# Designs tried in a protein design chat: VH-VL binders against q8ixk2r445to577. Part 229

Target 1, 133 residues: q8ixk2r445to577
Amino acid sequence: FFGMLQNKGLTDYCFDYNPPDENQIVGHQVILYLCHGMGQNQFFEYTSQKEIRYNTHQPEGCIAVEAGMDTLIMHLCEETAPENQKFILQEDGSLFHEQSKKCVQAARKESSDSFVPLLRDCTNSDHQKWFFK
Key: E = the ipSAE of ESMFold2; O = the ipSAE of OpenDDE; V2 = 0.75 times the mean of E and O plus 0.25 times the DockQ between their complexes.

## First folded at step 10 (VH-VL)

Design Q49 (framework fv_recaticimab; at its last look DockQ between E and O 0.92; V2 from the best seeds 0.00; counts 0 for: pae E 2.9 > 2)
Fold by ESMFold2, look of step 11:
Structure Q49 (fold): chain C 133 residues (1-133), chain A 120 residues (1-120), chain B 112 residues (1-112)
Amino acid sequence: as target 1 above (133 residues)
Amino acid sequence: QVQLVQSGAEVKKPGASVKVSCKASGYTFTGYYMHWVRQAPGQGLEWMGYISPNTGNTKYHQNFQDRVTMTRDTSISTAYMELSRLRSDDTAVYYCARVRYSSSYPFDYWGQGTTVTVSS
Amino acid sequence: DIVMSQSPSSLSASVGDRVTITCQSSQSVLYNYNNKNYLAWYQQKPGKSPKLLIYWASTRESGVPDRFSGSGSGTDFTLTISSLQPEDFATYYCQQYYSYRTFGQGTKLEIK
């Protein structure tokens, strides 16, 4: 799958990545932004290695969750996907992070007008459901 | 065996466009990126950008952003690079080069190069 | 762009000599999470396409003679030819592939 990765509950919001320096894509947080398809900030691929891959950079970025953290951070993709970069997009639309055993949820950032994907305990909330558009 | 075979030499006048082809064989074309690199006479190597044959996604170096278009035809395993509004300093050998295994790898296979000469 | 600077720009040496070419990047090309340096070396003979010699700073590509070796980390890298042969006359380029691709300006190796 590839395209815009959209949240079911927070309608019209998509995964978005806009690093402050295009030459330094590692270590910044993935956000949610209104789906627009303009430019390449919202183009992602879900791979057979269970990666969520940012295709606008070479080498490509892969979304990861660092140990003990709940934020989705950009890492570089590797030949064999590291465990912290593996997500299962389940049949019900939930996006399960294997290593942490938590689900990706659309959340409002505290004291901010921004939305971000965060790891939370898995629930049936539509805010934990995702699909490619 | 992996092969990248490029189209033949071109002579162009300033203001024209050139489209160079790169036909791939010996591997799964849509699973690997194709990059373009040029080399002016007596000069070093200059990276121009890439295309994903799988998705069609492209990224161009800012020096070429408004003049280059990279495309592909997956049915014939061929990538293309088109450079428009040519000027004399675009005279160079243009190479296609692929990324081995993943996007996190150097160029392991190069085309033979296509000489483009831009003269008045 | 990550700027790659090679030294020397040209070099003349005799068959059998040990030859060293250096490459410096304007920022680190070490990816700390996998501890790999995204740095490659290429050889280009006149009229030919570049040929990959070394990747990940120190890993030799298959079929490349043992006399070629790479070393270094972070921002400082070295290509060494332990015993120069007549067929090693060429221009050598370093390349970072940590953020897109940029090449050093090249080192022309002439054999005396």
Scores: ipSAE 0.440, ipTM 0.818, lowest interface PAE 2.9, mean pLDDT 90
Fold by ESMFold2-Fast, scan of step 10:
Structure Q49 (fold): chain C 133 residues (1-133), chain A 120 residues (1-120), chain B 112 residues (1-112)
Amino acid sequence: as target 1 above (133 residues)
Amino acid sequence: QVQLVQSGAEVKKPGASVKVSCKASGYTFTGYYMHWVRQAPGQGLEWMGYISPNTGNTKYHQNFQDRVTMTRDTSISTAYMELSRLRSDDTAVYYCARVRYSSSYPFDYWGQGTTVTVSS
Amino acid sequence: DIVMSQSPSSLSASVGDRVTITCQSSQSVLYNYNNKNYLAWYQQKPGKSPKLLIYWASTRESGVPDRFSGSGSGTDFTLTISSLQPEDFATYYCQQYYSYRTFGQGTKLEIK
């Protein structure tokens, strides 16, 4: 699976990574933005190692969640994926973060009108369902 | 057993395009990124961009993105780099080099290089 | 771009000499989560493609003689050849792979 990673509930929005400095991709938050269909900053790959890789950087970025946090941030991919970079894309479209035992949900960013993926308790909400387009 | 074998030398006129091939063998082609690096005569190494053979996704250095196109054909394990609107300062040896897909890594294997000469 | 600066641009030495080449990056290439420096060293002989010598700043590639060693962290790195051999006269390049790929200008190691 690779392409634009789109939300089933927030239907116009895709995973997007556009850091302030493209030469420093580590540590910034992954956002949701209107799907543009052109790949680039919205192109991700789900790997057999359970990673969500940001294909438009080298070395590739891997989405991670730091301990105690609920935000998805960009890390560099490693030879052996650390546990905080592992997500299970389930048959129902849920994206389960193994280390925290929470699901990725499309959510409104606090004090903002923008949207971000956040870790939340797993529910059957369409805002927790994702697919590659 | 890993090999990257590039196409032969090319001589081109300014304004023409050139397409260099890089045939991979001895490993899983889709398991590694393919990068392109060039070297002008007597000069250093300049990174141009890369392609994922698995996804087809590309990223080019800003200096090249308006006239370079990188593609691949997975059925024959071959990557291509096409540079259009050639200028005399594009005269260089062009290299393909692989990068491990499963991790961050430097260029562990390089092609032998393809000399491209752009002259009037 | 992360800018890589090498010094010296050229160096004359004799067989058996200890040679040190330095490399500086415009920003840190140390990844704090795995404590690795995304820095490599290559050797290039005339008419040949570059050959990987060192990666992760200090790890020797398989088959590379132990006279080659790398050191440094963050922004400042060195390549040392402890006892120069005739086959070591070549151009050496440092390269960061922390964000895309950029190379130093190269150090040409010439026979004295």
Scores: ipSAE 0.744, ipTM 0.905, lowest interface PAE 1.2, mean pLDDT 92
Fold by OpenDDE, look of step 11:
Structure Q49 (fold): chain C 133 residues (1-133), chain A 120 residues (1-120), chain B 112 residues (1-112)
Amino acid sequence: as target 1 above (133 residues)
Amino acid sequence: QVQLVQSGAEVKKPGASVKVSCKASGYTFTGYYMHWVRQAPGQGLEWMGYISPNTGNTKYHQNFQDRVTMTRDTSISTAYMELSRLRSDDTAVYYCARVRYSSSYPFDYWGQGTTVTVSS
Amino acid sequence: DIVMSQSPSSLSASVGDRVTITCQSSQSVLYNYNNKNYLAWYQQKPGKSPKLLIYWASTRESGVPDRFSGSGSGTDFTLTISSLQPEDFATYYCQQYYSYRTFGQGTKLEIK
């Protein structure tokens, strides 16, 4: 699966990553932005290693969850995917983070009009459903 | 055994286009990124860009952004690099190069190179 | 782009000599999460494609003689040939692969 990773509940919003320095893509938070299909900021790939890869850069970035955090942060992909980079995109559309045992949910950023994907307890909410477009 | 076999030498006029092919064998073509590197006579190596054979996604160095197109045909495990609006300083040996296993690795296999000569 | 500065551009040596080539990156190519340096060394002989020698700054590619060694971290790296052999006369390039790919300008190792 690859392309725009769009949320079902938060209609027309997709995973988006736009690092301030293209030569330093790690350490920044993945956000949600209106799906526009332009550029490379919204192009992701779900791999057989259960990674969500940011294919716009080489080496590729892989979304990770750092210890104690509920945000999605960009790391570099590795030969063997580390545990904190493993996600299961389930048949029902839920995106499950294996290490934290939580689901990725589209949420409003605190004190902001922006949206971000956050780890939350798994529910049947459409805000926790994702699909590639 | 992994092999990258490139198309033969090309002689082009300024303003023309050239399309170099790189046929991969001995591994799963879609599983490895393919990069292109060129080398002008007596000069160093210059990175041009890459393509994901799986997704078709590409990224080009800014020096080639408006002139290069990288494509692939997964059915025949072949990557292509097309350079348009050729000029004399495009004369070089062009290489395809595979990234090992992960995108976070260097180039472990190279094509034999394709000499492109641009002259009036 | 991450700029790679290689030194020297050329050097002459004899069989049996110890040879050292240096490479400096304009920014660190060390990935802090795995502590690996995204730095490689290649050997290229006339009319041939580059050959991978070292990756992760210090790991020898399979089949590479142990007289080749890489060291360094962050922004400063070194390729060392402990005892030069006749087949080692070639051009050597460093390459960062932390962000896309860039090469040093090369070091031509010639027979003295």
Scores: ipSAE 0.884, ipTM 0.948, lowest interface PAE 0.5, mean pLDDT 95
ESMFold2 (binder alone), look of step 11: mean pLDDT 92; pTM 0.938

Design Q5 (framework fv_recaticimab)
Fold by ESMFold2-Fast, scan of step 10:
Structure Q5 (fold): chain C 133 residues (1-133), chain A 120 residues (1-120), chain B 112 residues (1-112)
Amino acid sequence: as target 1 above (133 residues)
Amino acid sequence: QVQLVQSGAEVKKPGASVKVSCKASGYTFTGYYMHWVRQAPGQGLEWMGYISPNVGNTKYHQNFQDRVTMTRDTSISTAYMELSRLRSDDTAVYYCARVRYSGSYPFDYWGQGTTVTVSS
Amino acid sequence: DIVMSQSPSSLSASVGDRVTITCQSSQSVLYNYNNKNYLAWYQQKPGKSPKLLIYWASTRESGVPDRFSGSGSGTDFTLTISSLQPEDFATYYCQQYYSYRTFGQGTKLEIK
């Protein structure tokens, strides 16, 4: 699976990665932004190794969650994926982060209209359900 | 066993287009990115861009993005690089080179190079 | 782009000499999570494709003689040939693969 990774509950929003410097993609937060259908910063690949890859950079970016954090951060993909980069895309559309045992949820940043994917306790909420478009 | 075999030399007029092919063998074609690098006579190496043979997405260096198109045909394990509106300073040897899936390795195998000469 | 600067641009040397080529990147190519430097060295002989010599700044590619060694971290890197052989006269390039791919300008080793 590859394409724009869209939220079922927050229906107009897709995973988006737009770092301030395209030559420094490590360490910045993945956001949610209005789906534009053009790929580019919203194009992701889900791999058989359970990675969510950002293909518009080389080396590829791999979404990770650092210990104790709930934000999704861009890391570099490695030959052998570290555990913090592994997500299980379940049949119901949930993205389960194996290392933390939590699910990716579309969430609003406090005091703003911006949205981000965050780790939360797993629920049946449509805000935790994702699909490739 | 791994081989990248490129098409033969080309001579073109300014304003023409050239399409170079790179046929891969000895490995799983869709498991590696294909990058293109050129080298003008007596000059250094210049990265042009890449294509993912698996998903088909491309990324081009800004210097080439308005003139280059990279494609692939998975059925024959071949990648293509087309450069349009050729200028005399596009005279160079054009190389394809593979990059391991994650992109975390350098160019381990290169094609033999295709000489493109642009002259009036 | 991450700019790669090589020094010297050319070097005349004799068989048996110790040769040092340096490479600087405009920003760090050290990845803090795996502690690896995304830096490679290539050898190119006239009319031939570049050949990978060193990757991860200091790891020698299989089949490359042990007289070739790489060192450095972050932004400053060195390729050393401990005792030049006749077949080593070539052009050498450093290359970063931390963000896309960019090369140094090359260092041409010529017979003195």
Scores: ipSAE 0.706, ipTM 0.889, lowest interface PAE 1.3, mean pLDDT 92

Design Q50 (framework fv_recaticimab)
Fold by ESMFold2-Fast, scan of step 10:
Structure Q50 (fold): chain C 133 residues (1-133), chain A 120 residues (1-120), chain B 112 residues (1-112)
Amino acid sequence: as target 1 above (133 residues)
Amino acid sequence: QVQLVQSGAEVKKPGASVKVSCKASGYTFTGYYMHWVRQAPGQGLEWMGYISPNTGNTKYHQNFQDRVTMTRDTSISTAYMELSRLRSDDTAVYYCARVRYSDSYPFDYWGQGTTVTVSS
Amino acid sequence: DIVMSQSPSSLSASVGDRVTITCQSSQSVLYNYNNKNYLAWYQQKPGKSPKLLIYWASTRESGVPDRFSGSGSGTDFTLTISSLQPEDFATYYCQQYYSYRTFGQGTKLEIK
């Protein structure tokens, strides 16, 4: 699967990565933004290694969650995917982060009108269901 | 045997467009990214952008993003790079080069190059 | 852009000589999570495509003679040819692949 990774509950929003400095892609938070249908910062690929790759950078970025954190951040992809970069896209649309045993949920960023994907306990909420468009 | 074979030399007038092809063989075309790099006469190497043959996704260097289009045809394992609104300083040898999909690697195989000359 | 600077721009040497070429990046190309330097070296002969010699700063590509070696980390890198052969007269380029791709200006190795 590849394309724009859209939320079922927060219907108009897609995974988006637009770092403030294109030469410093590592360590910034993945956000949710209005889906624009043009790919670019919203183009991701789900791989057979359970990675969510950001293909609009070279080397490719891979979404990761650092130990003890609940935010999704950008790392560089590696030959062998580290455990913190592995997500299981399940049949019901949930994205299960294997290392933490939590699910990716669309959530409001604290004190703002912005939205971000965060790790939360797994539920059957549409805010935890994702699909490629 | 891995091979990248590029189209032949082109001579163009300023303002025209050129489309260079790069035919891959000896490996799974959709398993590797294809990048384009150019070299002006007597100068160094300049990265232009890339395409994923698997997804069709592209990213271009800012110096080329308004004039370059990269495409591919998976049925014939061929990548294309089209540069429009040509200027005399676009005179260069244009190379395709592959990058392994699973990790960030340097260019392990290059095409032979396509000479593009832009003159009045 | 990460700017790559090579030194010298050209040098003359004789067969059997030890040759050293240096490369500096405007920012670190060391990735802390895997401890790898995203730096490569290429050889280009007149009228030919570049050929990969070294990647990850010090890993020699398969088929490359062991007289070629790479060293360095972070922002400072070196390519060494321990005993120069006639076929080694060429232009050498360093390249970072930490953020997109940028190349040094090249070092032309000429026969003395």
Scores: ipSAE 0.638, ipTM 0.886, lowest interface PAE 1.9, mean pLDDT 92

Design Q51 (framework fv_recaticimab)
Fold by ESMFold2-Fast, scan of step 10:
Structure Q51 (fold): chain C 133 residues (1-133), chain A 120 residues (1-120), chain B 112 residues (1-112)
Amino acid sequence: as target 1 above (133 residues)
Amino acid sequence: QVQLVQSGAEVKKPGASVKVSCKASGYTFTGYYMHWVRQAPGQGLEWMGYISPNTGNTKYHQNFQDRVTMTRDTSISTAYMELSRLRSDDTAVYYCARVRYSNSYPFDYWGQGTTVTVSS
Amino acid sequence: DIVMSQSPSSLSASVGDRVTITCQSSQSVLYNYNNKNYLAWYQQKPGKSPKLLIYWASTRESGVPDRFSGSGSGTDFTLTISSLQPEDFATYYCQQYYSYRTFGQGTKLEIK
């Protein structure tokens, strides 16, 4: 699958990656923003290695969650996907982070009106359900 | 045997467009990124951009963003690079080159190059 | 863009010589999470396409003779040819693939 990765509960929001410097793509947080339908910084690919790739940049970016953290950040993709970059897109739309055993949830960023994807205990919430558009 | 075979030499006038093709064989076309690199006479190599044959997604260097279009046709394993509003300083050899799709790698196979001359 | 600078621009040498070519990047091409340098070296002969020699700064591409070696990390890199052969006279380019793709200006290796 590839396209804009949209949330079922937060219906107008998509995964969004817009680093301030394209020469330093690593380490910035993936956010949620209003879906613009144009691909670009909201274009992601789900791969057979269970990666969520941002392939608009070279080298390819892969979403990762560092040990003990709950935020999704951009790493460079590896030849063999490390465990912290593996997400299982389940039939119900849940995005399960295999290493942490948690699900990706659309959540409000603390002290702001912006939204971010975060790892949370898996529930049947629509805020944990995602689909490619 | 991996091969990237490019279209033949072109001579164009300033203001025209040129479309170069790159036909891939010997591997799974959709499994590798296709990049375009040019080389002006006696000069070094200049990266122009790439396309993912699998998704159709493209990224162009800002120097070419307004004039370049990269496309592909998966049914014939062919990538295309079109450069518009040609200038004399676009005279160069244009190469296609493949990159491993699963991560960032160097260019392991190159096409033979297409000479584009912009004059008169 | 990450700017790549090569030195020297040209070099004259004889068969059997040890040759070194250097490459510097304007910012680090070392990825700290996997400890790999996103740096490659290519050989280009007149009228032909570039050929990959070395990637990850020091890994030789399959089929490349062991007289070619790469070293360095971060911003400073070296390509060494330990015993120059007649077929080695060519132009050599370094290339970063850490952020998009940029090449050095090339080093022309000429027969003395």
Scores: ipSAE 0.437, ipTM 0.848, lowest interface PAE 3.1, mean pLDDT 90

Design Q52 (framework fv_recaticimab)
Fold by ESMFold2-Fast, scan of step 10:
Structure Q52 (fold): chain C 133 residues (1-133), chain A 120 residues (1-120), chain B 112 residues (1-112)
Amino acid sequence: as target 1 above (133 residues)
Amino acid sequence: QVQLVQSGAEVKKPGASVKVSCKASGYTFTGYYMHWVRQAPGQGLEWMGYISPNTGNTKYHQNFQDRVTMTRDTSISTAYMELSRLRSDDTAVYYCARVRYSGAYPFDYWGQGTTVTVSS
Amino acid sequence: DIVMSQSPSSLSASVGDRVTITCQSSQSVLYNYNNKNYLAWYQQKPGKSPKLLIYWASTRESGVPDRFSGSGSGTDFTLTISSLQPEDFATYYCQQYYSYRTFGQGTKLEIK
């Protein structure tokens, strides 16, 4: 699976990563933005190693969740994926973060009109269902 | 054995295009990124860009963005680099080189190089 | 681009000599989460493709003689050849792979 990673409940929004400095992609939050259909900063790949990779950079970016946090941030991919970078894409479209036992949900960013993916308790909400387009 | 075998030398006129091929063998073609690097006579190495054989996704260095196109054919494990609107300063040896799937690794295998001469 | 600067541009040496080549990056290539420096060294002989010698700043590639060693961290790196052999006369390049790929200008190692 690769392409634009879109939310079922928050229609027309896709995973989006646009770092402020192209020479430093590490440490910034992954956001949700209107799907533009052009790949580029919205192009992700789900791998057999359970990673969500941003491959418009070398080395590739890998989405991670740091201990105690609920935000998704960009790290560099490694030969062996750390546990905090592993997500199970389930048949129903849920993205389950193995280390925390939580699911990725489309949510409103606090005090903002912006949207971001956050870790939340797993539910059957369409806001927790994702698909590649 | 891992091998990257490139197409033969080319002589082109200014304004023409050149398409260099790089045929991979001895490994899973779609498991590795393919990068292109060139070297002008007596000069150093210059990174041009890469392609993911698995997804087809590409990223080019800004110096080549408007003139280069990288493609691949997974059925024959071959990557291509096409450079258009050639100038005399495009005269160089062009190399393909593979990178492990994450991109977090140096160039472990290189093609033998393709000499491209641009002259009138 | 992350700019790579090598010093010297050329040097002359004799078989058996110890030689050092220096490389500096315009920004750190150390990744704090795995504590690795995304820095490699290559050897290139006339008419041939570059050959990987060292990666992660100090790890020797399989089959590379132990007279080759790399050191350094962050922005300052060194390649050392402890006892120069005839086959070592070549051009050496450092390369960062922390953000895309950029190379130093090269150091040509010539026989005296």
Scores: ipSAE 0.733, ipTM 0.901, lowest interface PAE 1.2, mean pLDDT 92

